# VHH binders against FERM domain-containing protein 4A (FRMD4A), part 2

Target 1, 303 residues: FERM domain-containing protein 4A (FRMD4A), of Homo sapiens (Human) (q9p2q2r20to322)
Amino acid sequence: RRCQVHLLDDRKLELLVQPKLLAKELLDLVASHFNLKEKEYFGIAFTDETGHLNWLQLDRRVLEHDFPKKSGPVVLYFCVRFYIESISYLKDNATIELFFLNAKSCIYKELIDVDSEVVFELASYILQEAKGDFSSNEVVRSDLKKLPALPTQALKEHPSLAYCEDRVIEHYKKLNGQTRGQAIVNYMSIVESLPTYGVHYYAVKDKQGIPWWLGLSYKGIFQYDYHDKVKPRKIFQWRQLENLYFREKKFSVEVHDPRRASVTRRTFGHSGIAVHTWYACPALIKSIWAMAISQHQFYLDRK

## First folded at step 12 (VHH; from t8 with I103Y)

Design u3
Fold by ESMFold2, fold request of step 20:
Structure u3 (fold): chain B 303 residues (1-303), chain A 127 residues (1-127)
Amino acid sequence: as target 1 above (303 residues)
Amino acid sequence: DVQLVESGGGLVQPGGSLRLSCAASGFTFSSYIVGWFRQAPGKEREFIGAISGSGGSTYYAVSEKGRFTISRDNSKNTLYLQMNSLRPEDTAVYYCAKSEYDYIYKIGGRTLYMDVWGQGTLVTVSS
C-alpha cells in the first residue's frame, strides 16, 4: 500500500508499504534518513476519521492501524512523541536538529500558545540559523516571505506585515556573530519555557458534559479549562497516581493525595483517594489510554 | 440491580484454608473487573486482589501474594478467593467488589477503585 510520510522539514517520504512491515521498522527507516540514533523520542502518527491524532504502535504492523478510508496514499507524520525539559539532555546533534524542526513546525502551525512578541524573537533565531548575520532590512523582509517564521495569528494581531517585520529586525540585529548552533539552542530555550510546549492535548468532557482539555506529558496528566490551555486547573503528577482506568467512553485517574484526605470525603474502602473521570468517543479514549501508558513508561525509563 | 453476595466465611484454625465465594447478579459479570478487599477491626479497608473480566489477568496486592488466589467462573457468575496458611492476622470482614472499568494500568497500585460492594463475610482465624 502507498504511504506518504511527512517529515519534519516539510519534505515527504513516498514508499510502498508491504502488509508485513512493522511500525518499528518504518520508524527505523525514517530515522536512518536523518541518521537519527535517539529514536526513543519519536513516533509515526496519523489523523483518524474523527480528526484525532493517533500513533503507530511499534509492535504492530503499519497496515493494521485504523487509517481513514479515503482514496489515495496513507498519510503519516514523523514527529516528536516524547518531550523532555531541555535539549541539553539530548546526546546527538541530529536529535537536537529534529527537536528544533519539530518546534518550528509547532509554532508555525499555531499548536503552541505563544505571544506575538515572543514569535518575533523566535523568528530572529530562525533567520540567524538559516541565513546568518543581519545584512539589511530589505534582505530580511525577503527572507521572511520565504521562511515559515511568522504564523498567521501573530500577523493578524498587529497593524501591518511591515510592523511585524520591523520587530523581527530589531531582535535579529542583536544576534550578529551568533553561530547556527547557538541560534538553535536559544530558540529551543525560549520554546521549552512555553507552558503549552511538550503537552499532548485531548478534548474531553466531564460527567456533566462540561468540556475540558487533558494534557499528557512526562510530567503527568493535567486538566485545563477549555478556554485556557496554559494554566492547568488540576495537576496529576505521575508520582501521585495509583491507577489509570478506562472503559468505552470514559478515562479515569486515581490519585492518592494525603494532604487532601479528609474523614468527610473518604469513600467506602478508598480512604484518602480520589478518582477523576473524563468522557470522549471510544476512539479518543483509546488514544488517551495509549498515550498515558506511553508517557508513564517514558517517565519511568528516565528515572 | 447490581448485587454482590459473599459467602464462605467463618471460624478457622491457624494454618487452615478457606474458600470465599461472591455471587454476582444484575450486570454482565464477564465484562468487568472484580476483586476482594478486607477490613480488620480498627484498620482501614485493604486491597487483596482483582481479576479481569476474562480471567486472563490477576492483580494482587504486594502484601498478599503467595497465600491467596483469586479466580472467577464466568459461567456461574462467581468470584472466588482461596485462602491458604491462614494466620490470626487474617481475621477480617472480606468484601467482594466490582469495578466500573475494563482496563487498569497500575502506577502506584496499592489499591483499586470499585463502584459496587458486597456486604461482607466475616473470617475469624483463631484456635
Scores: ipSAE 0.637, ipTM 0.809, lowest interface PAE 0.5, mean pLDDT 88
Fold by OpenDDE, look of step 12:
Structure u3 (fold): chain B 303 residues (1-303), chain A 127 residues (1-127)
Amino acid sequence: as target 1 above (303 residues)
Amino acid sequence: DVQLVESGGGLVQPGGSLRLSCAASGFTFSSYIVGWFRQAPGKEREFIGAISGSGGSTYYAVSEKGRFTISRDNSKNTLYLQMNSLRPEDTAVYYCAKSEYDYIYKIGGRTLYMDVWGQGTLVTVSS
């Protein structure tokens, strides 16, 4: 089957995928285009009919996944799957660059919540990385139009494009003398401080039918109000979890809760355990399940 | 009504073996995780092990690895616990239990949440 893999550097790989090809093998192939050694942070994903991003399971064949029934090639995305606290823990420059490209893409696509002023600062680092030191206002304005540096939402929040550009220029002038590498590191330092960075969000409902966001990250499982992805309502760190459960439209976590005295609940179980449950369509629940397991394993591997 | 009925308990000598059975009814047996627990006199109920709906995955408490084996026959709606090399400290009431779920990922590994329990069967290990 024909597949098109979108890479983080905006290249597209067109491939004819054979029935026996494993997702791991495909990842290896894609990684080779970047001379990537640290593959464990990355994955290949596709968007389903609902617009949800689904990760390929590495131990499965590529063509065993439920791709949308569309005419044409299957569209796949190479991107960061497992985030870390800091790129300083990465060993290879190629990996760092890919994290940078991934972050840049996420910001531009508005997948990460960022204040406008921070966006302008980040845009200045993109300029420094791509073009070097400040040259002139005219040149910068021209370059900003060509670079994925200013998300649409940030532009809409201000009275004019010129205003936004001026703010970027103000930040950009301060970066004089920074190397490309420094610009990348500084960019990532800001991005890594953003509360929505490194979180995989899933739209779920509780038993009462109230909508929530479920966030999976290197820190654990977080529950957010549907209108606020920044401040978690509930935090379940990986170390607090006893078990994860899955059935059809239901995903549950078992958490150690020291505050729950032995309420005689019917469960002959260990004192201090609470169960939290969320609901979604079966496909999404499976996605949540798979990601939660993988994320936990990643957590263990780094411990 | 969901029911679990344990059988096979009794008196056994140290070093002996015993096989417990749990008959399930009132639900689609193959769609749920089922497991075994035990409770000794004056002690808390402890997790022994569990098995996934399909039988493809088994989970054991760390303390019981090697001596106890859990299996299921979905065609008979029956869960089994094979116990070998029994010791006096294995004396307890053994319970069969059902989970609300078909899939589990163990993190802490100390216990499982179960929603339905059998009445239990007594196993006494004594010389």
Scores: ipSAE 0.629, ipTM 0.856, lowest interface PAE 0.4, mean pLDDT 92

## First folded at step 19 (VHH; from z5 with L112P)

Design p5
Fold by ESMFold2, fold request of step 20:
Structure p5 (fold): chain B 303 residues (1-303), chain A 127 residues (1-127)
Amino acid sequence: as target 1 above (303 residues)
Amino acid sequence: DVQLVESGGGLVQPGGSLRLSCAASGFTFSDYIVGWFRQAPGKEREFIGAISGSGGSTYYAVSEKGRFTISRDNSKNTLYLQMNSLRPEDTAVYYCAKSEYDYIYLIGSRTPYMDRWGQGTLVTVSS
């Protein structure tokens, strides 16, 4: 079957995937394109028929996944699956480059909520990295049309494209003499400070039907008000969790409560046990389940 | 209604073996995690192990030392506990339990949550 793997450098690999090909083998092939050794942070994703992002399971065959039933190639994405606190923990420049490309893509595609003033500063680092020092307003305006620097929402929040371009130029002029590597580090420093960075969000509901965001990362499982992905309402760090459960449309976490007497914390569902449950369609619940296990295993591997 | 009925308990000599059964009814047995617990006189209820609805995954308490094997037969709606090399400290009432979930991922060494319980079957290990 024909597959099209979208890469982080905007290129595509078009492949004929054999029925026996494992997802791990496909990841290895894509990683070799970038001379990437630190493969543990990355995965291959696809969008299912319900519009939700799913990740290939590395121990399964690529063609065993439930791809949309469309004519044309299976569309796959190579991207960061496991985020960390800072790129300073990464060992190889190739890995850092891919995290930078991934972050630019996330912001341009509006997958991360970013204030437009922050977007303008980030765009200045994109220019410094790609083009070097500021030369003229007209060159910058031309370059900004060609680079994935200004997402549509940031442009719509202001009276004109020219206003946004002028704000970017203001930041860019201050960067004179900054190296490409310095620009990448400064870009990533800002992005890593954003509260929505590095979180895999899922739209869920509680028993009463109230919508929430459930955010999964190496830090744990966080619950957010549906209209506030920034400040979590509830935080379940991996060290606070006892068990995860799922069935069909529901996903639940069981929380260790050190405030309770040691005797009661062992009870099987009577007093002292805090279980939190969320609901979504079965496909999304399975995606949450797979991501939660993967993120917890990543957390354990880093301890 | 959900019903869980344990059987197979009794008096056994130290070093002996015993197989407990739990007959399940009132729910689609193969859809749910089921498991075994025990409670010695004057002690807290203790998790032994659980098994996924399909039978493909088994989960044992950290304190379990490999003498007990959990299994299920979905065609007979029955959960089993095979106990080998029994000791007097294994004397307890053994309970079958059902979760409302299909899958569990154990992060800590803690017991899983169960929503339905059997009446129990007494196992006495004594000469």
Scores: ipSAE 0.491, ipTM 0.749, lowest interface PAE 1.3, mean pLDDT 88
Fold by OpenDDE, fold request of step 20:
Structure p5 (fold): chain B 303 residues (1-303), chain A 127 residues (1-127)
Amino acid sequence: as target 1 above (303 residues)
Amino acid sequence: DVQLVESGGGLVQPGGSLRLSCAASGFTFSDYIVGWFRQAPGKEREFIGAISGSGGSTYYAVSEKGRFTISRDNSKNTLYLQMNSLRPEDTAVYYCAKSEYDYIYLIGSRTPYMDRWGQGTLVTVSS
């Protein structure tokens, strides 16, 4: 089956995927295009009919995944799957660059919540990285049109494009003398401080039918109001989790909660366990399940 | 009504083997995780292992890894526990249990919550 893999550097790989090809093998192939050694942070994903990003399971064949029934090639995305607190923990420059490209993409696609002024500052670092020191207003304005630096939402929040550009220019002038590497590091420093960075969001409902966002990250499992992905309502750190369960359209976590010492579900004297349950379609629950397990394993590997 | 009935318990010599069975009824057996627990006199009930609804995944307590094997036959609605190289310390009442779920990932205590329990079968390991 024909597949098109979108890479973080905007290249597209056209592939004829054979029935026996494992997702891991595909990842290896894609990684080779970047001379990537630290592959463990990355994955290949596809968007389902609902717009949800589904990660390929590395131990499965590529064609075993439930791709949308659309005409044309299957569109796949090479992205960061497992985030870390800081790129300073990464070993290779190639990995750092890909994290940078991934972050740029996430910001531009509005997958990360960012204030407009921060967007303008980030845009200045994109310019510094790509073009070097400030040259002129005209050149910067031209370059901003070509670079994925200004998300649509940021533009809509202000009176004019010119205003946005002026703000970017103001930040950009301050970066004079910064090397490409410094620009990347500084960009990532800002992005890594954003509350929504590194969070995989899933739309779920509780038992009462109230909608929530479930966020999975290197920090744990978080529950957010449906209208606020920034401030979590509930935080379940990985170290607090006892067990994970799922069945059909139901995903549950057991959490050690000292505050609920009186509520024990366990017949064998385990006090202080609280159960939280969320609901979604079976496909999404499976996605949540797979990510939760993988993310936890990743957490353990880094501990 | 969910029913779990253990059988196969008895007296066995140290080093011996025993196979326990659990007959399940009152629910779709293949859709749920089932598992084995044991409780020795004066001790807390401990998790031995569990198996997913499809039988594709098994989960064992660290202490029992290698000597005990859990399996299931969904066509017979039966859960099995094969115990080898039995020791006096294995003397306990063994319980079959059912989960509300068909998948489990053990993180902390590695003891899953089970919503239904059998009456248990006594296993005595003695010379």
Scores: ipSAE 0.652, ipTM 0.834, lowest interface PAE 0.4, mean pLDDT 93
Fold by ESMFold2, fold request of step 20:
Structure p5 (fold): chain B 303 residues (1-303), chain A 127 residues (1-127)
Amino acid sequence: as target 1 above (303 residues)
Amino acid sequence: DVQLVESGGGLVQPGGSLRLSCAASGFTFSDYIVGWFRQAPGKEREFIGAISGSGGSTYYAVSEKGRFTISRDNSKNTLYLQMNSLRPEDTAVYYCAKSEYDYIYLIGSRTPYMDRWGQGTLVTVSS
C-alpha cells in the first residue's frame, strides 16, 4: 500500500508499505533520514475520518490502523509527539532542529496562541536561520513570500502586509552576526514560554453539556474554560493520578490530592468528587485515551 | 436493575481450591469490566483483580500473583474466580463488582473505582 510521510522540512517520503511492516520500523526509517537518535519525542500521525489526529502505535503494523477510506496514498505525518520544557534537555543537534521545524509549523498553522508582535520577532529569527544577516528590505519582502513565517491571523490584525513586513525587518536588523544555531535557540526560547506550547487540546463537555478544553501535556491533564486555552481551571498533574477510565463517549480521571484526602474515594461517599469525567464523540475520546496513556508513560520514562 | 450475585463460597482446607461465580443481570454484561474484591475480618476491602468486557485483558492486584485466575463467560453472564493453594489468610467475604467503564489504566496499583457491588460470599480457609 502506498504511503506519503510528510516530513517536518516540507519534503514527502513516498513508500510502498508491506502488510507486515511495524510502525516502529517506519519510525526508524524516517529517523535514519535525519540521523535522529532521540526518537522517543517523535511519532507518526494520521487524520482519522472525523478529522482528529491519531498516532501510530509503534508495536502494531502500519496497515492495521484505521485510516480514512479515500482514494490515493495513506497520508502520514512525522512530528513531535512528546514535548519537554526546553530544548536544553535535548542531547543532539538533529533533535533540536526537528523541534525547531515542528515549532515553526505549529506557529504558522496557528496551533499556538501568540501576539502579532511576537510573531514578527519569531519571523526575524526564521530569516536569520534561513538567510543569514539582513541585507535589504526588498530581499526580506521576497523571502517572506517564500517562507511560512507569517500566519494569516497576524496579517489580518494589521492594515497591510507591508506593515507586518516592516515590523519583521525592524527585529531582523537587530540580529546582525547571529549564527544559525543562536537563531534557533532564541526562536525556541520564545515559543517555549508561550502558554499553549506543547499542549494537545481536545474539545470536550461536562455532564451538563458545558463545553471545556482538555489539555494533555508533559505536565498532566488540564481543564480550561472554552474561551480561555491559556489559564487552566483545573489541574491534574501526572503525580496526582491514580487511575484513568474510558467508555465510548466519556473519559475519566481519578486523582489523589496531596493537600487533602477523602476516605471514600473508591466507593463514593457524600463528597461526590473522587472521579472527574468529560464527554466527546467516541473517536475523540479514543484519541484522548491514547494520548493520556502515552504521555503518562513518557512522564514515567523521564523519572 | 443491575444485580450481581456471588456464589460458591464455603469452608475449604488449606491448600485446597475453590471456584467462585458471580451471576450478572440488568446490564449488557460483555460491555463492562467486572472484578473481584475481598474483605477479611477487621480489614479494609481489597482489590483482587478485574477482567475486560471481552475477556481479552486481565488485571490483578500485586499481592495475589499466581494463585487466582479471573475469567468470564459472556454467554452465561457470569464472572468467575478460580482460587488455588488457599491459605488461612484468604478467609474473607468475596465481592463481585462492576465498573461503568470498558477500559482502565491502573497507574499506582491502586483499587479501581466500581459503581455496583454484589452482597458477597464467605470463604473460610481452615482445617
Scores: ipSAE 0.464, ipTM 0.764, lowest interface PAE 1.5, mean pLDDT 87
Fold by OpenDDE, fold request of step 20:
Formats: structure tokens, C-alpha cells, sequence
Structure p5 (fold): chain B 303 residues (1-303), chain A 127 residues (1-127)
């Protein structure tokens, strides 16, 4: 089957995927285009009919995944799957570059919540990385139109494009003399401080039918108000989790809760455990399940 | 009404083998994790192992890995526990249990929550 893999540097790989090809093998192939050694941070994903990003399971064949029934090639995305606190922990420059490209893409696509002024500052680092030192207002304005530096939402929040550009220019002028590498590091330093960075969000409902966002990250599992992905309402760190469960439309976590020590559980030795359950369509629950397990494993591997 | 009925228990010599069965009814057997527990006299109930609804995943307690094998036949609504190289310390009432879920990922407690239990079958390992 024809597949198109979108890479983080905006290249597209056209592939004819054979029935026996494993997702891991595909990842290896894609990684080779970047001379990427630290493949463990990355994955290949596709968007389902609801717009949700689904990660390929590495131990499965590529064509075993439930791709949308659309005419044309299957569109796949090479992206960071497992985030870390800081790129300073990465070993290879190639990996750092890809994390930067991934972050840049996420900001531009508005997958990460960012204040407008921070967007303008980030845009200045994109300019510094891509073009070097400030040259002129006219050149900067021209370059900003060509670079994925200003997300639409940031532009809509202000009275004019010119205003936004001026703010970017103000920040950009301050970066004079920074190397490309410094610009990348500084960009990522800002992005890594954003509360929504590195969080995989899933739309779920609780037992009462109230909608929530479930966030999975290197920190744990978080529950957010449906209208606020920034401030979690509930935090379940990985170290607090006892077990994970799922069936059909139901995903549950057991969490150690010292406050509930008096709760009698049916199983011996499980005192002080609270159960939290969320509901979604079976496909999404499977997605949550797969990511939760993978993310936890990633957590363990880094511990 | 969910029912789990264990069978196959009895007296066995040390080093011997025994196969326990659990007949399930009252629910779609293939949709749920089922597992085995045991309780020795004066001891707490302990997890032995579990198997996913499809049978594709098995979970074992670390202490029992290698001697005990869990399997299921969904066409017969039956769970099995094959026990080999039995020891006197394996003497216990063995319980079949059902989960509310089809999949489990064990993190901390390494013991899954089960919502239904059988009455148990006694296994005695003695010379």
C-alpha cells in the first residue's frame, strides 16, 4: 500500500509498504534519513477520522493499523513520541535538531498553548536559527511570511500583522551574535517550560458523563478541564500508579491514596488504592492504553 | 449471574503435577481477564497469574514464574492452571477470579483487582 511519511524537516517520503513490514522497520528506515541514533524518542503516527493522532505500534505490521478509509496514500507522520524534561539529556545533535523541529511544528500548529508574547520571542529564535543575525525590518517581515513562526491564533489576538512583526523584531534584535545552536537551545528552553509541552491529550468522559482531557506525559497521567489544558485538576505521577486497566470503552487506573487507607478492597493487600475511570470510544481507549503503557515504560527506562 | 467453579484440586506428592480448571458462566468469557490466586492456611491470599480475554497476554507473579502455566479455552469458557514441581509450600486453596477488564498493566502492586471469585479448590502437597 502506498504511504506518504511526512518528516519533521518538511520532506515527504513516498513508500510502497509491504504487508510484512513492521512499524519498527519503518521507523528505522525513516530514522536513517536523519542519521538518527536515538530512535527511542520518536514514532510514526497517523490521524484517524476524528482527527486524533494514533501512534504505530512498533511490534506490529504497519498495515495492521486501522487507517482511515480514504482514497490515496496513507499519510504518516514522523514525530517525537516520548518527550523529556530537557534536550540537555540528549546525546546526539541529530536528535536535538529533530526535537527542535518537532517543537517548532507543534507551536505553529497550535498543539501547544503559548502566550502571544512568548510566541513572538520564539519566532525571533526561529529567525536567528534560520537566518542568523537581524538585518532589516523589511527582510524580517518577508522571512516571517515564509517561516512557520507565527501561529494563526497569535495573529488573531492582535490588531495587526504589523504589530506582531514589530514585536518579533524587537526580540530578534536582542539575539544578535547568537549561533544557530544557541538559538535552538534557547528556543527549546522556553518551549520546555510550557505546561502543555510533551503532553499527549485525549478527550474522555468520566462516569457522570462530564468531559475531560486526559494528558499522558513523562510526568504521569493528568486530568484537565475540557476548557483548560494548562492547569491540571488531578495529577497522577507514574510512581503513584499501581495498575492500569482497560476494556472496550473504559480505561482505569489504580492509584495509591494514603487518605483512603480505610477503603476495603476485594483483593488482599490493596489498602489505600483509589480507582479512576474514564470513558471514550473503543479506538480512543486503545490509543490511551497503548500510550500509557509505552510512556510508563519510557519512564522506567530513564529512571 | 457470574459463576466461577474451580475443580481439579486434591492430594499430590512433592514434585508432582496438577492441573486445575475453572468453569466460567454468566458473562462473555473472552471479554475479561481471568486469573488464579491461592491462600495458604494462616497466610494472605496471593496472586499467581492472570490471562487476558483473548489469551494473548499472560501475567505471573514473580515467585511462580516457570512452574505454573495459565491458559484458557474460550470455546469452553474454561481457565486452566498447570502446576508442576509442586512443593509442600504450595498447599493452599486455589481460587479462580474474574476481572472487570480485558487488559491489565501491572505497575506497583503487581496484583490485579478482581471483581468476582470462585469458591476455591484445595490443593494439598504432602508426602
Amino acid sequence: as target 1 above (303 residues)
Amino acid sequence: DVQLVESGGGLVQPGGSLRLSCAASGFTFSDYIVGWFRQAPGKEREFIGAISGSGGSTYYAVSEKGRFTISRDNSKNTLYLQMNSLRPEDTAVYYCAKSEYDYIYLIGSRTPYMDRWGQGTLVTVSS
Scores: ipSAE 0.650, ipTM 0.831, lowest interface PAE 0.4, mean pLDDT 93

Design p5
Fold by ESMFold2, fold request of step 20:
Structure p5 (fold): chain B 303 residues (1-303), chain A 127 residues (1-127)
Amino acid sequence: as target 1 above (303 residues)
Amino acid sequence: DVQLVESGGGLVQPGGSLRLSCAASGFTFSDYIVGWFRQAPGKEREFIGAISGSGGSTYYAVSEKGRFTISRDNSKNTLYLQMNSLRPEDTAVYYCAKSEYDYIYLIGSRTPYMDRWGQGTLVTVSS
């Protein structure tokens, strides 16, 4: 079966995938294209029939995944699956560059909440990385048309494109002499400080039907008010969790809750165990389940 | 109207074997995790093991030493515990339990939460 792997540099890798090919082997092939050794941070994703991202399971065959039923090639995405606090933990430049490309894509596609003044500063680092030192206003305006530097929402918040370009130029002029590597580090330092960076968000409801965001990351499982992805309402760190459960439309976490003084007759060991449950369609619940297990394994591997 | 009824308990000599059964009714048995727990006199209830709705995954307590085998027969709505090489410390009331979930991922406690319990069957291992 024909597969099209979208890479982080806007290129596409066209492949004829045989039925026995494991997802790990496909990841290895894509990783070799970038000379990537630190593969553990990356995955291959697809959009399911319901519009949600799912990740290939590395120990399964590629063609055993539940892809949308359509006649064209299977569309796959190579991207960061497991985020970390800082790129300073990464060993190889190839890995750092892929994290940079992934972050640029997330900002440009408006997947990360970013103030427009920060966008202008980030765009200056994109220019420094791609084009080197500032040369002229005209060159910058031309380059900004070709680079994924200014997401649409940031442009809409200001009087003109020229205003936004001028703000970028102000930052860019200050970067004279900065190397490509330094620009990447500075870009990533800012992005890593953004509250919504590195979190996989899922739209869920509680038992009463109230909508929430559930955020999954190396930090744990966080619950956010539906209107505020920045400040979590509840935090479940991996070290606080006892067990995870799912069935059809519900996903639950079991925590040891020291505030529960009494123990129910049905609670194992008569401990203060609390269970928190969220609901979504079965496809999304399965995605949450797979991500939660993967993130916990990632947490254990780093511990 | 969930019912879990254990049977097969009794007096067994050390080194003997016993097979416990749990008859389930009032729910779609094959959709849920079921498992076994026990409570020895003066001790807290402890997890023995559980099995997925399909029967494809089994989960045993870390303390389990391989003498016990959990199985299920979804056509008979029955959960089994095969107990071999029984010892006096295996003397306990054995409980069948049901989860409201299909899948468990064990993180910290290695003990799943269960929402329905049987009444228990006494196993006494003594000469």
Scores: ipSAE 0.468, ipTM 0.758, lowest interface PAE 1.5, mean pLDDT 88
Fold by OpenDDE, fold request of step 20:
Structure p5 (fold): chain B 303 residues (1-303), chain A 127 residues (1-127)
Amino acid sequence: as target 1 above (303 residues)
Amino acid sequence: DVQLVESGGGLVQPGGSLRLSCAASGFTFSDYIVGWFRQAPGKEREFIGAISGSGGSTYYAVSEKGRFTISRDNSKNTLYLQMNSLRPEDTAVYYCAKSEYDYIYLIGSRTPYMDRWGQGTLVTVSS
């Protein structure tokens, strides 16, 4: 089957995927285009009909995944799958570069919540990285139109494009003398401080039918209000979790809570365990399950 | 109504083997995790192991050291526990249990919650 893999550097790989090709093999192939050694942070994903990003399971064949029924090639995305708190822990420049490109893309696509002023600052680092030192207002304005530096939402929040550009220019002038590498590091430093960075969000409901966001990250499992992805309502760190469960449209976690009396229904269970349950369509629950397990394993590997 | 009926218990000599069965009814067997527990006299019930609905994943308590094997036959709605190299300390009532879930991920080797239980079958290991 024809597949198109979108890379983080805006290249597209056209592939004819054979039935026996494993997702791991595909990842290896894609990684080779970047001379990427630290592949464990990355994955390949596709968008389903609901717009949800689904990660390929590495131990599965590529064509075993439920791709949207559309005419044309299957569109796949090479992205960071497992985030870390700081790029300083990365070993290779190639990996750092890809994390930067990934972050840049996430910001531009509004997958990460960012205040407008921070967006303008980030845009200045994009300019510094791509173009070097400030040259002139006219050149910067021209370059900003060509670079994925200003998300649409940021533009809509202000009275004019010129205003936004001026703010970017103000930040950009301060970066004079910074190397490309410094610009990348500084960019990532800001991004890594954002509360939504590195969080995989899933739209779920509780038993009462109330909608929530479930966030999976290197920190654990978080529950957010449906309208606020920034401030979690509940935080379940990986070390607090006892067990994970799922069935069909139901995902549950057992959390050790020393403050809670033993769940009365557990005739044989450990004292101090609380159960939290979320609901979604079976496909999404499966996605949550897969990510939760893999994220936890990733957590353990780094511990 | 969900029913779990254990069988295969009895008297066995130390070093011997025994295979327990659990017949399940009243639910779609393949959709749920099922497992084995045991309770010795005067002791708390302890988790032995569990198996996912599809049978693709098995979960064992750390203390089992490979002597026990859990399997299932979904076509027969039956759960099995193969016990080898039995010891006197293995003497207990063995229980079959059902979970409300079909997949489990154990973090820290904790005991899974089970929502239904059988009546148990007695296993006595004695010379």
Scores: ipSAE 0.665, ipTM 0.839, lowest interface PAE 0.4, mean pLDDT 93

